# VH-VL binders against Apolipoprotein N-acyltransferase (lnt): the designs that were tried, part 40

Target 1, 229 residues: Apolipoprotein N-acyltransferase (lnt), of Prochlorococcus marinus subsp. pastoris (q7v0g7r236to464)
Amino acid sequence: WQTNMPTREKTNFKNQFINDKLISAQKIALSNDAKLLITPEGTLNNNFNLNFKSKIRMLAGGFRNSKNGLRSSLLGYQIGDKTYSSFIDKHRLVPLGEKIPGFLNIFSRGLSAVGGIQPGSDSRFFKWKFTQPLAIAICYEITDGFKIRNAVKSGAELIISAANLDPYPRKLHYQFLSLARVRSIENKKDNIIISNTGPSGLISEEGKIIKLFDPNTEQNDVVNPNFSI
Below, E stands for the ipSAE of ESMFold2; O stands for the ipSAE of ESMFold2 at other seeds; V2 stands for 0.75 times the mean of E and O plus 0.25 times the DockQ between their complexes.

## First folded at step 17 (VH-VL; framework fv_rovalpituzumab)

Design j6 (from o2 with heavy chain Y32W, light chain W92H; at its last look DockQ between E and O 0.65; V2 from the best seeds 0.00; counts 0 for: pae O 2.4 > 2)
Fold by ESMFold2 at other seeds, look of step 17:
Parts: structure tokens; C-alpha cells; sequence
Structure j6 (fold): chain C 229 residues (1-229), chain A 121 residues (1-121), chain B 107 residues (1-107)
């Protein structure tokens, strides 16, 4: 699912509008035999709950409360859930006092840490009941190739890259896409990209862009990645 | 007590358009999606598509894409279906139909009374 | 699209007897199947959903069975008000499709 709504409007969306959108998306997904529905980072509001029971496994960008405060997460909904039953939190928040301009600053820090900040971390590995293991990158996490490679070494069969790129210029959207291609090539895994106003699509394990959707339109579509090796 | 009340019968010429209304009453919400189904005289039922009450999303059957527009007005709990470029084979009874809210499966537990649209020269 | 084929086209049965109506899908629809009754000049009335679950207010003489591609509606003790046209409908895959109908007549 890709939306073309400004970031500020997403935080002010009524719960009912979001629930209607999700039901529409699930109906289309079910009609096409989709096994997993993925939404961009930040799609769901804080304290969001479905007003319906999910009929498809869904990995939705949203927020959750934890003992350490609010987390940006991909939230996992199993079939029958009205509240998420699984999650993977965004690993790195932008702290106060950091220079804010440009998605590239985050990229350059990740790129300069070739081999990762700490070898051996599996923080981007996501094993979910009844689905194949996944490597998850939320927004800036695409820059940490070491953590994604560790998830693939731990058995992840597909990379999921979810982002909200509304705050960033179009040049950074291109760089996000380029990094996603690098992650696919270096790990020999397909990469599904889902973003709200940036690139969404499928990148092959060879780095080829198999399908790319128009970033300025709201779209739902089904892709069939390779779960090879 | 759930009721779906549709607008009255209409007679149209080929090439014209028709807009049928469907007002929902008897419950505190309008549901998720409103469906439209038609039935030509002596024929079976043909699904035309649905519209989401609050988001405005639509899903039209291929035979009607490009000719149909569905809308809702949540303040009056009314759904509308407009069919353009009418042909004689569009003569049918047009029904609005509600899917269940809890299940949101696409079987129809409540139907409007039907609106006969006759297209003739 | 999934084609729903009903048989027989017309079924003649005496009141008090059992009627059995068949519906076949061109591909699996799992249990996403509904049955409707329609009398002349009226909107369809939901009888069965989920292949076998009776809708609210539907008498126990109506029962549904089947899954996948073959489905059956059974009326166990036919009443005079049961003579109508019956439609099956799949809601598994778009476009939503209906069978062509089975007319249940008094023998």
C-alpha cells in the first residue's frame, strides 16, 4: 500500500478513515491471493487499533508504547487480530542536537560504518509465526548493511524496506532506492520497498528494479518476490 | 431495524446518465462498503462494485469501469451510483446492498428495494 | 473471473418434500459462498453464508453444505412460501459473481 498524504495530515487522520483504507486494501489483497500486506512507516497513528479482525497477515508501519517510551515500529497482525501480536522497533532514533538536514547525513553515517557498528547483531531479523523469516529495515536502517547481512545470515529470505520519505527531497528518495538495490545485491535477496511518497516496488537479488510504482499516487499492488536460497 | 431506501424508478434515453440514491437507516453507522448489484428483467444478478463509506475508495467491476461513479454522503447516510452513456441493455433493477460490519465478508445481509431504470428510445 | 453454475435450472417438488439445489464454482472459493432466495418483485433475501451458516431469522429447514467448488442448498421440508428462485454467490475473488439461478416450482 502507498499513500500520497503529507506527514502532518497522517498524524491527524481519523481512526475510521484509516480503518476503511485498511479494509479496502485487505479486500484487494485477498482477491489476489496475497500472503502478506505491508504498509509504509508511520501509516498507523499512536495507540491505533483495528476496528475489524485482520483477514491477512499484515506488517503495518505505526507506533507502540514501551517502557522506554514511544517506538516507531512495523507492527505484525496475524489473521484474526485486532491488535498487533508481533513487532520490530526502529533501531535508531534521531537524537536531539544532531544536524537535521538531509536524508544523506543518515546514509553517510551508515555507509561510513561499513561492516556495521557492532558485528553479530541480529536486530533486523524478524521471524514471524507462519511466515518466512524477514530482514527488516525501517527508513534510515537501510544504511546499516551489516545488520541486514546478519539477518540474512540468520536465515532471512526476503528484505523488507519500509519508509516515510515525506520530509525529504526527491534526491534522497533516489538515494534510498540506490541503497536498497545495494542491500539486495550484497545479500542476494529480493527487497520489497514500501514508502508513502517515495519509491515503492520490488528489487531483485541482482539489484534489478523489477517493478517501481509512481511515488506521487496512492497504489495497492501485489508482487511475488523470489524466496531463493 | 436496518433499512436501505432507494430512489424511484427512472426512464432514460440511450446516451443519458442516471444517478440512483440509497439511504441507510436503522443503525448507528453506515458500515464499511456499500455494494451495487443490478438485475436485467428475467435475468440473474450482476455485481457492479463497491464504495467505502468514509474513505471514498471504490472497486468497480470491469464491465462498468469508465461508465460508473459511486459516491457517498456520510452526513445523510446516503450512497449514490451514477451510470453514464446508458444503453438499452442497461435496463435493469439496480440494488444497493450492505455487507456485514463485523465480518466484512462480501455477502449481503440487507438490500434496498431496487430501482428500475428503463433505457429506451 | 469465477463462474458459478447452478443445477438444475428448474426443480419441481411437492410441498413437504426435500429439495436439493447444487452450485458449482469454476475454481475453489473455499467456503466463501452465500445463498439467496428471490421472489418476483422483491430483492434477494440472504439464506446462508460461509457455505453452511444460516443467516439470522432463517428457518432451520434451510441448510447449506460444501466447500471448494461444489455446494448444496437443502430445504428439508418444503413449505408453500419456499417456491422462488435461488441464487448462489461467491465472495472469494473479484469480481463477485452469482449463479444463474434455480427456480423451485410446485410439482
Amino acid sequence: as target 1 above (229 residues)
Amino acid sequence: QVQLVQSGAEVKKPGASVKVSCKASGYTFTGWHMHWVRQAPGQGLEWMGWISWYSGDTNYADDFKGRVTMTTDTSTSTAYMELRSLRSDDTAVYYCAREPYEDWSEYFDYWGQGTLVTVSS
Amino acid sequence: EIVMTQSPATLSVSPGERATLSCKASQSVSDNLAWYQQKPGQAPRLLIYGASTRATGIPARFSGSGSGTEFTLTISSLQSEDFAVYYCQQYHRYPITFGQGTKLEIK
Scores: ipSAE 0.479, ipTM 0.805, lowest interface PAE 2.4, mean pLDDT 76
Fold by ESMFold2, look of step 17:
Structure j6 (fold): chain C 229 residues (1-229), chain A 121 residues (1-121), chain B 107 residues (1-107)
Amino acid sequence: as target 1 above (229 residues)
Amino acid sequence: QVQLVQSGAEVKKPGASVKVSCKASGYTFTGWHMHWVRQAPGQGLEWMGWISWYSGDTNYADDFKGRVTMTTDTSTSTAYMELRSLRSDDTAVYYCAREPYEDWSEYFDYWGQGTLVTVSS
Amino acid sequence: EIVMTQSPATLSVSPGERATLSCKASQSVSDNLAWYQQKPGQAPRLLIYGASTRATGIPARFSGSGSGTEFTLTISSLQSEDFAVYYCQQYHRYPITFGQGTKLEIK
């Protein structure tokens, strides 16, 4: 598609497009009595702000500027927020003394494609006001079972796995799903999977796929995960 | 200030299609979504669905799913509603209606003047 | 689908008096309820949203109340221009639905 629009006007148009998408998603979520809206990794662009007050608690994949660089994050919006009030940053894989698996090498190439992304905290435990504690895995972080288990041992009651799988081959999409199932089984926790072009759905604590959406289809739906103590 | 101006009345035969336009203008923005609501003669109001101005997302009422297509043209601030496979009971006044921008709750603070579509054999 | 039922179907009232219109939802809509006025040949006009909040430019003689499943529109000191059809509408759950209308006419 060739555009004659000035660069600044194109940036404003993209922000309006994303805001329209988010309002559409929140309207559908509200109509279905959803309590939490989750979007894939990278859904929000850099320096994004809502043009509206959120009506539902939302964990949105996006980017944040920190003092030391750009972070890939899940951004938490409470009801009434126009800006995120909480976040958890993506963390680099750190297997000291372990050989890096070949498929992580592919994720590393995809990760570096955004340029200038800085690593965040390696803890995957996320607690924010008005929600149960969560274990968060952003993209390749699903491969780090120790960090996810540590978050569950710290009290996380649900695993959230968010990814942007656009840059990756379809076989990695299925590996992502398989890893999510393993994490659910080994930690005895439900796992909500949300990705843009890959698998999205709900994995039970026994590793059963309760719901799986069609790949490459934009879709919103309500799932009811089980929480455990 | 805000004005929603719709295209003129149309007469169609059963089996045809109709495309109604709704041009938004005024100081206030076009809103987030444009809704379409119809009213058969002597009857109440029936919601048909909405379309998102910039993203093109739609949400159609079940009774119209498969027969309705909504589109927008942001360059002209115009929304369109096309209803296909027309039947005699599709005879109605068709309204476009805007939700408020800040609240974005789905009540309609501005309405088009309505477009009468008559379907007769 | 949430069914909105209005009563009475027709209400005959003299100018200067009070009119009370009812709207009942088949399930709770919280306060996600709007009221509209429609005159012959015209589009609906928003009167009330959020069950009780008057829209901009709506005279104080219009007031709304209720929550959950039962809602009331009250028009105090009726003016001659208030004789029209009134619709309630819920926006709590899709599909968006309207009541069948209450016609307010001169007694």
Scores: ipSAE 0.534, ipTM 0.830, lowest interface PAE 2.0, mean pLDDT 78
ESMFold2 (binder alone), look of step 17: mean pLDDT 92; pTM 0.946

## First folded at step 18 (VH-VL; framework fv_rovalpituzumab)

Design i1 (from j5 with heavy chain Y101S; at its last look DockQ between E and O 0.66; V2 from the best seeds 0.00; counts 0 for: pae E 3.6 > 2)
Fold by ESMFold2, look of step 18:
Structure i1 (fold): chain C 229 residues (1-229), chain A 121 residues (1-121), chain B 107 residues (1-107)
Amino acid sequence: as target 1 above (229 residues)
Amino acid sequence: QVQLVQSGAEVKKPGASVKVSCKASGYTFTGYHMHWVRQAPGQGLEWMGWISWYSGDTNYADDFKGRVTMTTDTSTSTAYMELRSLRSDDTAVYYCAREPSEDWSEYFDYWGQGTLVTVSS
Amino acid sequence: EIVMTQSPATLSVSPGERATLSCKASQSVSDNLAWYQQKPGQAPRLLIYGASTRATGIPARFSGSGSGTEFTLTISSLQSEDFAVYYCQQWHRYPITFGQGTKLEIK
């Protein structure tokens, strides 16, 4: 699901709008026999609960409270859930000297503006009941090839790249796409990209763009990635 | 109770646009989609698509993509369907129809009275 | 797209008798099927949903059966007000589609 809403607007949305959007997205996904619905980073508000039982497995960008503060996460909903039953938290990336300082600095400035968010586990491997293991990159985490490679070595069969790129210029949107292509090539895995105002689509294990949706438009579509065994 | 009241009949020339309204009352719109269905004279029913009341999300049948725009105005409880680039085979009665909520079944328990749109030179 | 085919196109039956209307889907729609009645100049009226559940206020003489690809609407002890056109409709996958209709008329 590619949303087209500014980051500030998302934090002000009522649960009513979010639930309506999720119902619409799930109806379309079910009609297309989709097995998994993925939404961009930050789609759900803090303490969000569905006002319906999910009818499809969903990884939704959102926030959760932990004992050490608020986490930015992908939240896992199984069929029948009104609240998430699984999660993977965004992990803080420590800048790596001079290798790509400008790119990391831009993401760091955006991350700092969010405030109050605490880092989670640094593992990008996500094993979830009734789905293949996944490698998860939330926003700037796509820049950390080591963590993604480690998740693939641990058995991840697909890379999921979720982001909110609204605070960033269009140039960075294309750099995000380029990084996602690199992660697909070096790990020999398909990569599903879900972003709010930037690129969304499917990248093959060879780095070929199989589908790319128009940026800055709200879209919902089904892709069929290849899984490795 | 639940009522769906549509705008009156329209006569249009080919190439023009038409916008049909459907004022809904007697229920809360959260969790409901409004559907539009048309019926050409002497023909069966053809689904055009739906719109979500609060989010504004739409799902259009392929035959109408690019020509149809559905909107809602929750302050007036009114759904709209606009069909552009009209052709003579767009002559039909246009219905709004609501679905039941929460179980996501897409059968239509309430229908508007219909709006006849005639497209003729 | 799932094609819904109704038969017969026209069914002539006397009041008090039983009518059986058929609807066939080009692929399985599970039980995601509804039946409607439409009289001239009126909007369709919901009769049956979920293949077999009567809508509120629908007389017991109307019954639906079937699942998958083949569905039947049965009207026992026909009344004079039952002579109309009947449509089946699936919502299993988009686009939502209707059958072409069966006209039920007085013999």
Scores: ipSAE 0.332, ipTM 0.731, lowest interface PAE 3.6, mean pLDDT 78
Fold by ESMFold2 at other seeds, look of step 18:
Structure i1 (fold): chain C 229 residues (1-229), chain A 121 residues (1-121), chain B 107 residues (1-107)
Amino acid sequence: as target 1 above (229 residues)
Amino acid sequence: QVQLVQSGAEVKKPGASVKVSCKASGYTFTGYHMHWVRQAPGQGLEWMGWISWYSGDTNYADDFKGRVTMTTDTSTSTAYMELRSLRSDDTAVYYCAREPSEDWSEYFDYWGQGTLVTVSS
Amino acid sequence: EIVMTQSPATLSVSPGERATLSCKASQSVSDNLAWYQQKPGQAPRLLIYGASTRATGIPARFSGSGSGTEFTLTISSLQSEDFAVYYCQQWHRYPITFGQGTKLEIK
């Protein structure tokens, strides 16, 4: 990485990288007739815009500026969008580098904002045009079974769990996977897991791991979840 | 004006590797992939794969996966294709080819001049 | 893998006549089809993309048609420089594939 470049040039390099990454992913997805492209939490920079019109419906992890501060979100792009047209904000925030004994303590203690990020709405139900209703869990939100159950009761037909697990130890990666399996079982819904360095794949409504990709390996692949009635 | 200039012809023995370069100019690389296509003497065209200029993502045809490595150097505007474990049936002209970026349709509007790689014992 | 099959393998025609070249895909490629011309010792040259759109600088005597699985390239009033090998190419699915070529010769 060149550090003698102006701060703006560092931002431009990151944007070129992300745009090229997304183009590569969308080309592969289109070749496989994918209907929805999902990326992990934090994939997009704050104030990020595509340099192209999206060719696939995409639900991308990123950040958005709101009147009440910066939000960590999944951002929805319809076909033709250069700027997201829908979003769901992360509700619970966890300070970076915090290590707490106990399985649920680490996922449940979001007592302060990280980098000025503000908590969003507590609802995990996400209705999108041209897709089925979704239950969304961003990172530690998978620990809140009540909110996910409420989204399923509201009509969500699929659970999407997005995370950036890079700051966390490997045993938390396994705990995240275990929680995702529990959420699938208790709600009788398939769960798509997307993470940057941790587990990604498809978990069935019975909690069975249908497909699990190697952590720390970049993978672009198509899964076909069942949408339940 | 868009221009793709490739490295010169090479003669290799079976089992060796070859690395062909393609220097690109006349356009901004963001959103473009560089493709590699080869043509055995008197034969048709065979797509080998593409590489993204800035992210380094690749997509290789199955027949070459495991033997091919594509890279880019954006500071010199040069793409590279390396083919390892050469066999006599790898004798071909190797082309770099550009796709248009506006809708990223994967037809090739500009081609390099070609690089002949001859593999003989 | 989508197999692109061109016919005829060789087409002998006189200058000034019309040539029609065929390309058939093993499954639908929509309109994601291009045509190229290649002369000996040269790189391919793009003629047609999107099944029917002429590339910049390509004379009006070249036209493309078709969609789905069957495509044609038509060259009206052949010129001496048009005698070459022609390839079709799909980009609907990876791997990207080319037809085996049609050689257009002087009769």
Scores: ipSAE 0.404, ipTM 0.759, lowest interface PAE 2.8, mean pLDDT 78
ESMFold2 (binder alone), look of step 18: mean pLDDT 92; pTM 0.949

Design i2 (from j5 with light chain H92Y; at its last look DockQ between E and O 0.55; V2 from the best seeds 0.00; counts 0 for: pae E 3.2 > 2)
Fold by ESMFold2 at other seeds, look of step 18:
Parts: structure tokens; sequence; C-alpha cells
Structure i2 (fold): chain C 229 residues (1-229), chain A 121 residues (1-121), chain B 107 residues (1-107)
């Protein structure tokens, strides 16, 4: 599912509007025999719950409250869930005293403008029942090849890269795509990319772009990544 | 208790457009999706598509994608279906139909009374 | 597109008897199948959904069975108001499709 709506408007979504969007997406996914619905970073509002029981396994970008503050997360919904049953939190790169090069400074400033989000754990490995183990990168986490490789060494069979690239210029959208291709090549795993206003699609384990959606339109489509089994 | 009330019959010439309305009443919410189905005289039923009440998302059957526009007005609980570039074989009864509100499975538990659209020269 | 084929096209039976209507899908639709009754000049009326579940207010003489590609609507002890056209419908894949109909007539 690729949305084409600015981040600020997403944080102002009414719950009913978001529920309608999700039902529309699930209907289309079910009609195409999709096994997993993935939405971009920040799709769901804080403290969001479905008004319906999910009919498809869904990894939705959203937020959750934890004891130590608000988290940006990819939230896992199993079939029958109205609230997420699993999650993986976004983890920021945190070198105190290191300067981010000019290109990455823009990512850092964009993340600071979002504000208020607490970092999650370092691990990018996500094991979720009834699906293959996954390596998860939320937005700039795709730049941390070491953490993604560790998730693949731990058994992840597919990389999922979720982002909201609305606050960033088009040139950075191309860099996001290039980094996703590198992660696919170095780990020899397919990579599903889902973003709001940027690139979404499927990258093969050889780094080949198998499918790339138009970033300027809202889209829901099925891709079939290669699994090792 | 649930009612879907459609606009009245229309006669149109080829090349014109028609806009059929469907007002929902008898429950506290307009639901998630409204479907449109047509039936040519003496023929079976043909699904045209659905529209989401609150998000405005649509899913049109391929045979109609270039000619149909569906809209909603949640303030009046009314759905609309507009069919453009009418041809004689668009003569049919047009129905709005509601999916169940609790699980949004796509069978239709309530139907409008139908709107006959006649396209003739 | 999933083609729904109904048989027979016309079924002539006497009141009080049993009618059996068939619906075949060109591909599996699991149990995502509904049955409708339509009388002349009226909108379709939902009878059965989920292949076998009667809709609210539908008499017990109507029953549905089947899954996958083959489905049956059975009307036991036909009454005079049951003579109408019957349609099956799948919602497993878009586009949503209906069978061509079975007309149930008085013998």
Amino acid sequence: as target 1 above (229 residues)
Amino acid sequence: QVQLVQSGAEVKKPGASVKVSCKASGYTFTGYHMHWVRQAPGQGLEWMGWISWYSGDTNYADDFKGRVTMTTDTSTSTAYMELRSLRSDDTAVYYCAREPYEDWSEYFDYWGQGTLVTVSS
Amino acid sequence: EIVMTQSPATLSVSPGERATLSCKASQSVSDNLAWYQQKPGQAPRLLIYGASTRATGIPARFSGSGSGTEFTLTISSLQSEDFAVYYCQQWYRYPITFGQGTKLEIK
C-alpha cells in the first residue's frame, strides 16, 4: 500500500478515515491473495486501534506509547486482531559527538522536526508467527547495514524497508532507493520497500528493481518476493 | 429499519450523463463502502464498483473505469453514481447495495429500490 | 474474472416439492458465496451468505451448501411465493460476479 499524503496530514487523520482506508486496502489485498499488507512509516495515529478485526496479516507504520515515551513502530496485526499483537520500534543512530555528513544531516534534521519520538532497541530482526522472519528498516535505519546483516544472519529471509519521505527532497528519495538496493545485494535477500511519497516496490536479492510504483499516486498492489524454502 | 432510497427514473439521450443518488437511513453510521450494481432488461446482475463513505476510495469494475465516477456526501448520508458517455446498452436498472456493516464482507444485505435509466434516441 | 454458472436455467416444480439449484465457480471462491431471490420489478433479496448461513428473516426451508467451486441452494417444501429468479454471487475476487440466474417456475 503506497499513500501520497504529507506526514503532517497523516498525524491529523481521523480514526474513521484511517479505518476506511485500511478496509479498502485489505479488500484489494484479499482479492489478490496477498499474505501480508505493509503500510508506510507513520500511517497510523498514536494509540490507534482498528474498528474492525483484521482479515489479513498487516505490518502498519504507526506509533505506540511505552513506559519511556512515544515510539515510532511497525505494528503487527494478525488475522482477527483489532489492536496490534507485535511490533518493532524505530531505533535512531546515536553517536554522541559524531557529525553526520551533509547528506545524512538532512535525515537527522528531518527526524528532529518530527520530534518527541523515543528510540527503540537496536535489533532489526523481527520474528512473527505465521510468517517468515524479517529484517526491518524504518526510514534512515536502512543506512545501518550492520544491523540489517545481523538480522539476516539470525534467520531473516526478507528485508522490509518502510519510510515516510514526505519531509525530504526528491534527491533523497533516490538515495533511499539506492541504499535499499545495496542492502539487498550485500545480504542476498529480496527487499520490499514501502514509502508514503517516495519509492515503493520490490528489489531482488541481486539488487535488481523488479517493480517500482509511481511515487505520486496512492497505490495498492501485490508483489511476490522470493523466499528461501 | 435500514433503508436505501434512490432517485427517480431518468430518460437520457446517447452521449449524455446520468447521476443516480442513494440516500441511506435507519442506522447511526453511513457504513464503510457502498456498492453499485446494474441490471439490463431481462438480464442478470453486473457489479459496477464500490466507494468508501469517509475516505472516498473507489474500486471500479474494468468495464466502467473510463466512464463512471462515484462520490459520497456524508453530511446527507447520500452516495452518488455518475455514468458518462451513455449508450443504448446502458439502459438498465441501477441499484445501490450495502455490505454488512459489522464485518464488511461483500455480500449485499440491503438494496435500494433501483433507478431505471433509459438511453434512447 | 471468476465466472459463476448456474444450472438449470429454468426449473419447473410443483408447490410443496423440493427444489435444488446449482452454482459452479470457474475458480475456487472458498465459502465467499451468496444467494439472492429476485421477483419481477423488485430488487434482489439476500437469502444465504457464506455459502450456508441464512440471512435474517429467511425461512428455514432455504438452505445452502458447498464450498470451493460447487454450491447448492435447496428449497424444501416450496411455497407459492418462492417462484422467482435466483442468483448466486461470489466476493472472493474482483470483479464481484453473479451467476446468470435460475428461474424457478410452477409446473
Scores: ipSAE 0.503, ipTM 0.818, lowest interface PAE 2.1, mean pLDDT 78
Fold by ESMFold2, look of step 18:
Parts: sequence; structure tokens; C-alpha cells
Structure i2 (fold): chain C 229 residues (1-229), chain A 121 residues (1-121), chain B 107 residues (1-107)
Amino acid sequence: as target 1 above (229 residues)
Amino acid sequence: QVQLVQSGAEVKKPGASVKVSCKASGYTFTGYHMHWVRQAPGQGLEWMGWISWYSGDTNYADDFKGRVTMTTDTSTSTAYMELRSLRSDDTAVYYCAREPYEDWSEYFDYWGQGTLVTVSS
Amino acid sequence: EIVMTQSPATLSVSPGERATLSCKASQSVSDNLAWYQQKPGQAPRLLIYGASTRATGIPARFSGSGSGTEFTLTISSLQSEDFAVYYCQQWYRYPITFGQGTKLEIK
């Protein structure tokens, strides 16, 4: 009644796939003198480890196991790391009043389908050695302007908005972009947005879209955000 | 023993496409990219790009973007390079070449034997 | 694009003598430079990587030096099998580029 367990080969293939993808991305980033590589929400699977030492500082969307359960996070890798050395966990948004119910209801319904993930800290401030302090919004957290503003007040000089919008309608993709622009304007900070099939690019502190990638095309590119004023 | 064995010579007309294969053996492909380099008769070497074995990511030299497609088939351990809209100046020997793994430096420690593609009317 | 310029284009040297081949990059490539030997009808063969590290199985008479923009391949006592075309290659930035080659021939 013993059969070969193909799941082991399938799991190993997924790790090889992700490692190859990260190596490809880091090679391109290094060739363009990038200082920080950022990947979308959920890029790394659960139980993922790099097969190589990171050659660039990287914030990678992924998962981590904590004592209180599984977290969806941006995972920080310093140069030389094979495992992340820092992180910021996704925090679930409490539904707001009826003033903006449609977008939040859709977002909340989509988030509830992400079962088994526990909410993390509600702080969006991320200070990491060798980089300027960051304000982090993972997916629906872009709707929580108070937490982002608090991170900026605490010294964050750049907003990072990471998402995986594959499960959601294209209409929601454009609403995500609009919210990212609002966060940039109200906080007077540049916002780097990174999503898989949704909008990715750079939004200026004035809310202008400096660069926007084609949402249907996998892309890597270097952007130069403003850190001054 | 590492070996890269390429498909045989091809003769094509202008405007056609060619697909060159490179069967790899003797090593584990994880973390290796396969590069393609060509050499026109009596000329130097020209890098065309690379492909990742497992992720399928590619990086093409600008002169070939839009005309080249690189693929891999990990079940047959074979990499492919397809060049479309051939011109007479695409006549060259096409090589596949392996990069070393340890530090993903992009020098080529093993090369295929080369595939001559001749584009003529 | 980083242009790799080799000199001389052709070098005529007698067996047993020393050959010195030069490779110049249009901008710094650090030590991300390799040297290859190519004989007619054959694929290139890796000689040196990291500007100065000899590849496995390469005779000690081959040595590389330099960093940044200026690199040298030296063959200290030429053998009859060393007469070939030699290429330098950088991998510091995409696109990866090769020098145009130096033909080493019997004087």
C-alpha cells in the first residue's frame, strides 16, 4: 500500500522555481545598481529558504511562522542573508463606516478568503539597518491612512505598498492605485507600489504617477524615489 | 561529466525562424542560467541573453528583443533558442553556454559545440 | 553597454616566448572579467575568470592580471597549441560583452 510520494518532488520544484526567480531578479537589479529589491505580497511561499546568500537588500512578500500562527509579511533580507533578518506583518483592516463601504467591503471579503493567516502588529513603521525608515502597506492596509500617517510622523521617509491583486477584479486594481496616490499626497512622501497583476510603479509625493508598469506584464525596473523634504 | 549537446546545422531563408536546441547533462540545473552566444563567420562573440531553467525568466540583449524566444524543458533537460524574422546577417554559429553556480558569476565554464545557422536566399 | 577593446588585433610570437594580450573596458568592470581561447571550428574555452583565477585544468603558463578597466593575459612560455584567438569578456553589467579578439600566431 506504499506509493512514491510525488508531493516531495512538487514541493522541491516550487522552491527551485522561487529561488531561480529571485536569482534572476537580483542579477537584473545589481546590473542596474539598485539598492533595494522589493517583491509583491506573497512572492515567497510558506517554509521558503533562499538557496543563496542575498546580494542585495530585499523586501520580499511572503509568509512566516510566528508563535501565534502564520503571518503574511514583507520579509527583510540583508546582504549575505539566506533567511530573513527582519519583517513587518500584514495587519487586517477593521471595516469602516458606510462612507466608503463598497471598496472596503470588497477588500474585506477578499481578505477573509485568505484563511489561516493571523493579523500582525498594527504599526506600519519599519526601520531597518542601512535603509531609511519606511511606511509599509500590505494590500488592503493602503486603506488605513491613519496607520500610514503615524509611520510617517515617526520618521518614515518612503511608503512601500505591496499587494497581490490576482484574486480581485480589475476595477479594484485601479482603486488600489488611487488609494496609493492619496497616501502619497496626504503624507508628502513618494510611494513605491508593487503588485503582481495590478499597478506597479512610483508615485511622487505630489500624487503624480512618475512611472507605471503594464499590469499584464511581469517586469523588473529601477525607480528613484525622492527622500528629501 | 558536464555536457552541452546542440542540434545540427540549419539552412534558412530570410524571414524564416530557427529553433536551436541544447541538451544539458552531468549537473543539477537549480540555480544555473543557460546563456546563448553567437559568432558570425570570422567575427567575435555576441551575447544574446539567458534563461532560468526552473522559473523561465529571460534576459535578452536589446538587439534581439522582439525576435528571440528562449525556453527550457526540464523534463528533457533541453534549452531552446528561437530566432525569428531571420536576416542574412544572422548567419552565425550559435552556442549555448553554462554559467557557474556558486556565486552566479556570468562567465561560461562549459559551452555547447555550436550550431551553424546559415541564412541565404 | 560596456565596450571591451582588445589589443593588438594580431600578435606574432615565436614558440617558447612570452605573449602579452591586453583588454580594455570602456568603464570599470571591477574584476568581473574572463578570458577565453578559441581554435578554429571549436567553441571557446575558459582560461581565466575573476581577472586572475585560472580555470580548472588550465596550464600554469596562463596568467591574468588587472582590475577596473585594464586587463592583461600573459602566456609565459608559448606552446604550439596556444596559437589561437583569445577573447576577454565582462559580466559586470548587461549586456554581457566580449572583446573583438586577439589572434595569436606563429611569427
Scores: ipSAE 0.379, ipTM 0.757, lowest interface PAE 3.2, mean pLDDT 77
ESMFold2 (binder alone), look of step 18: mean pLDDT 92; pTM 0.947

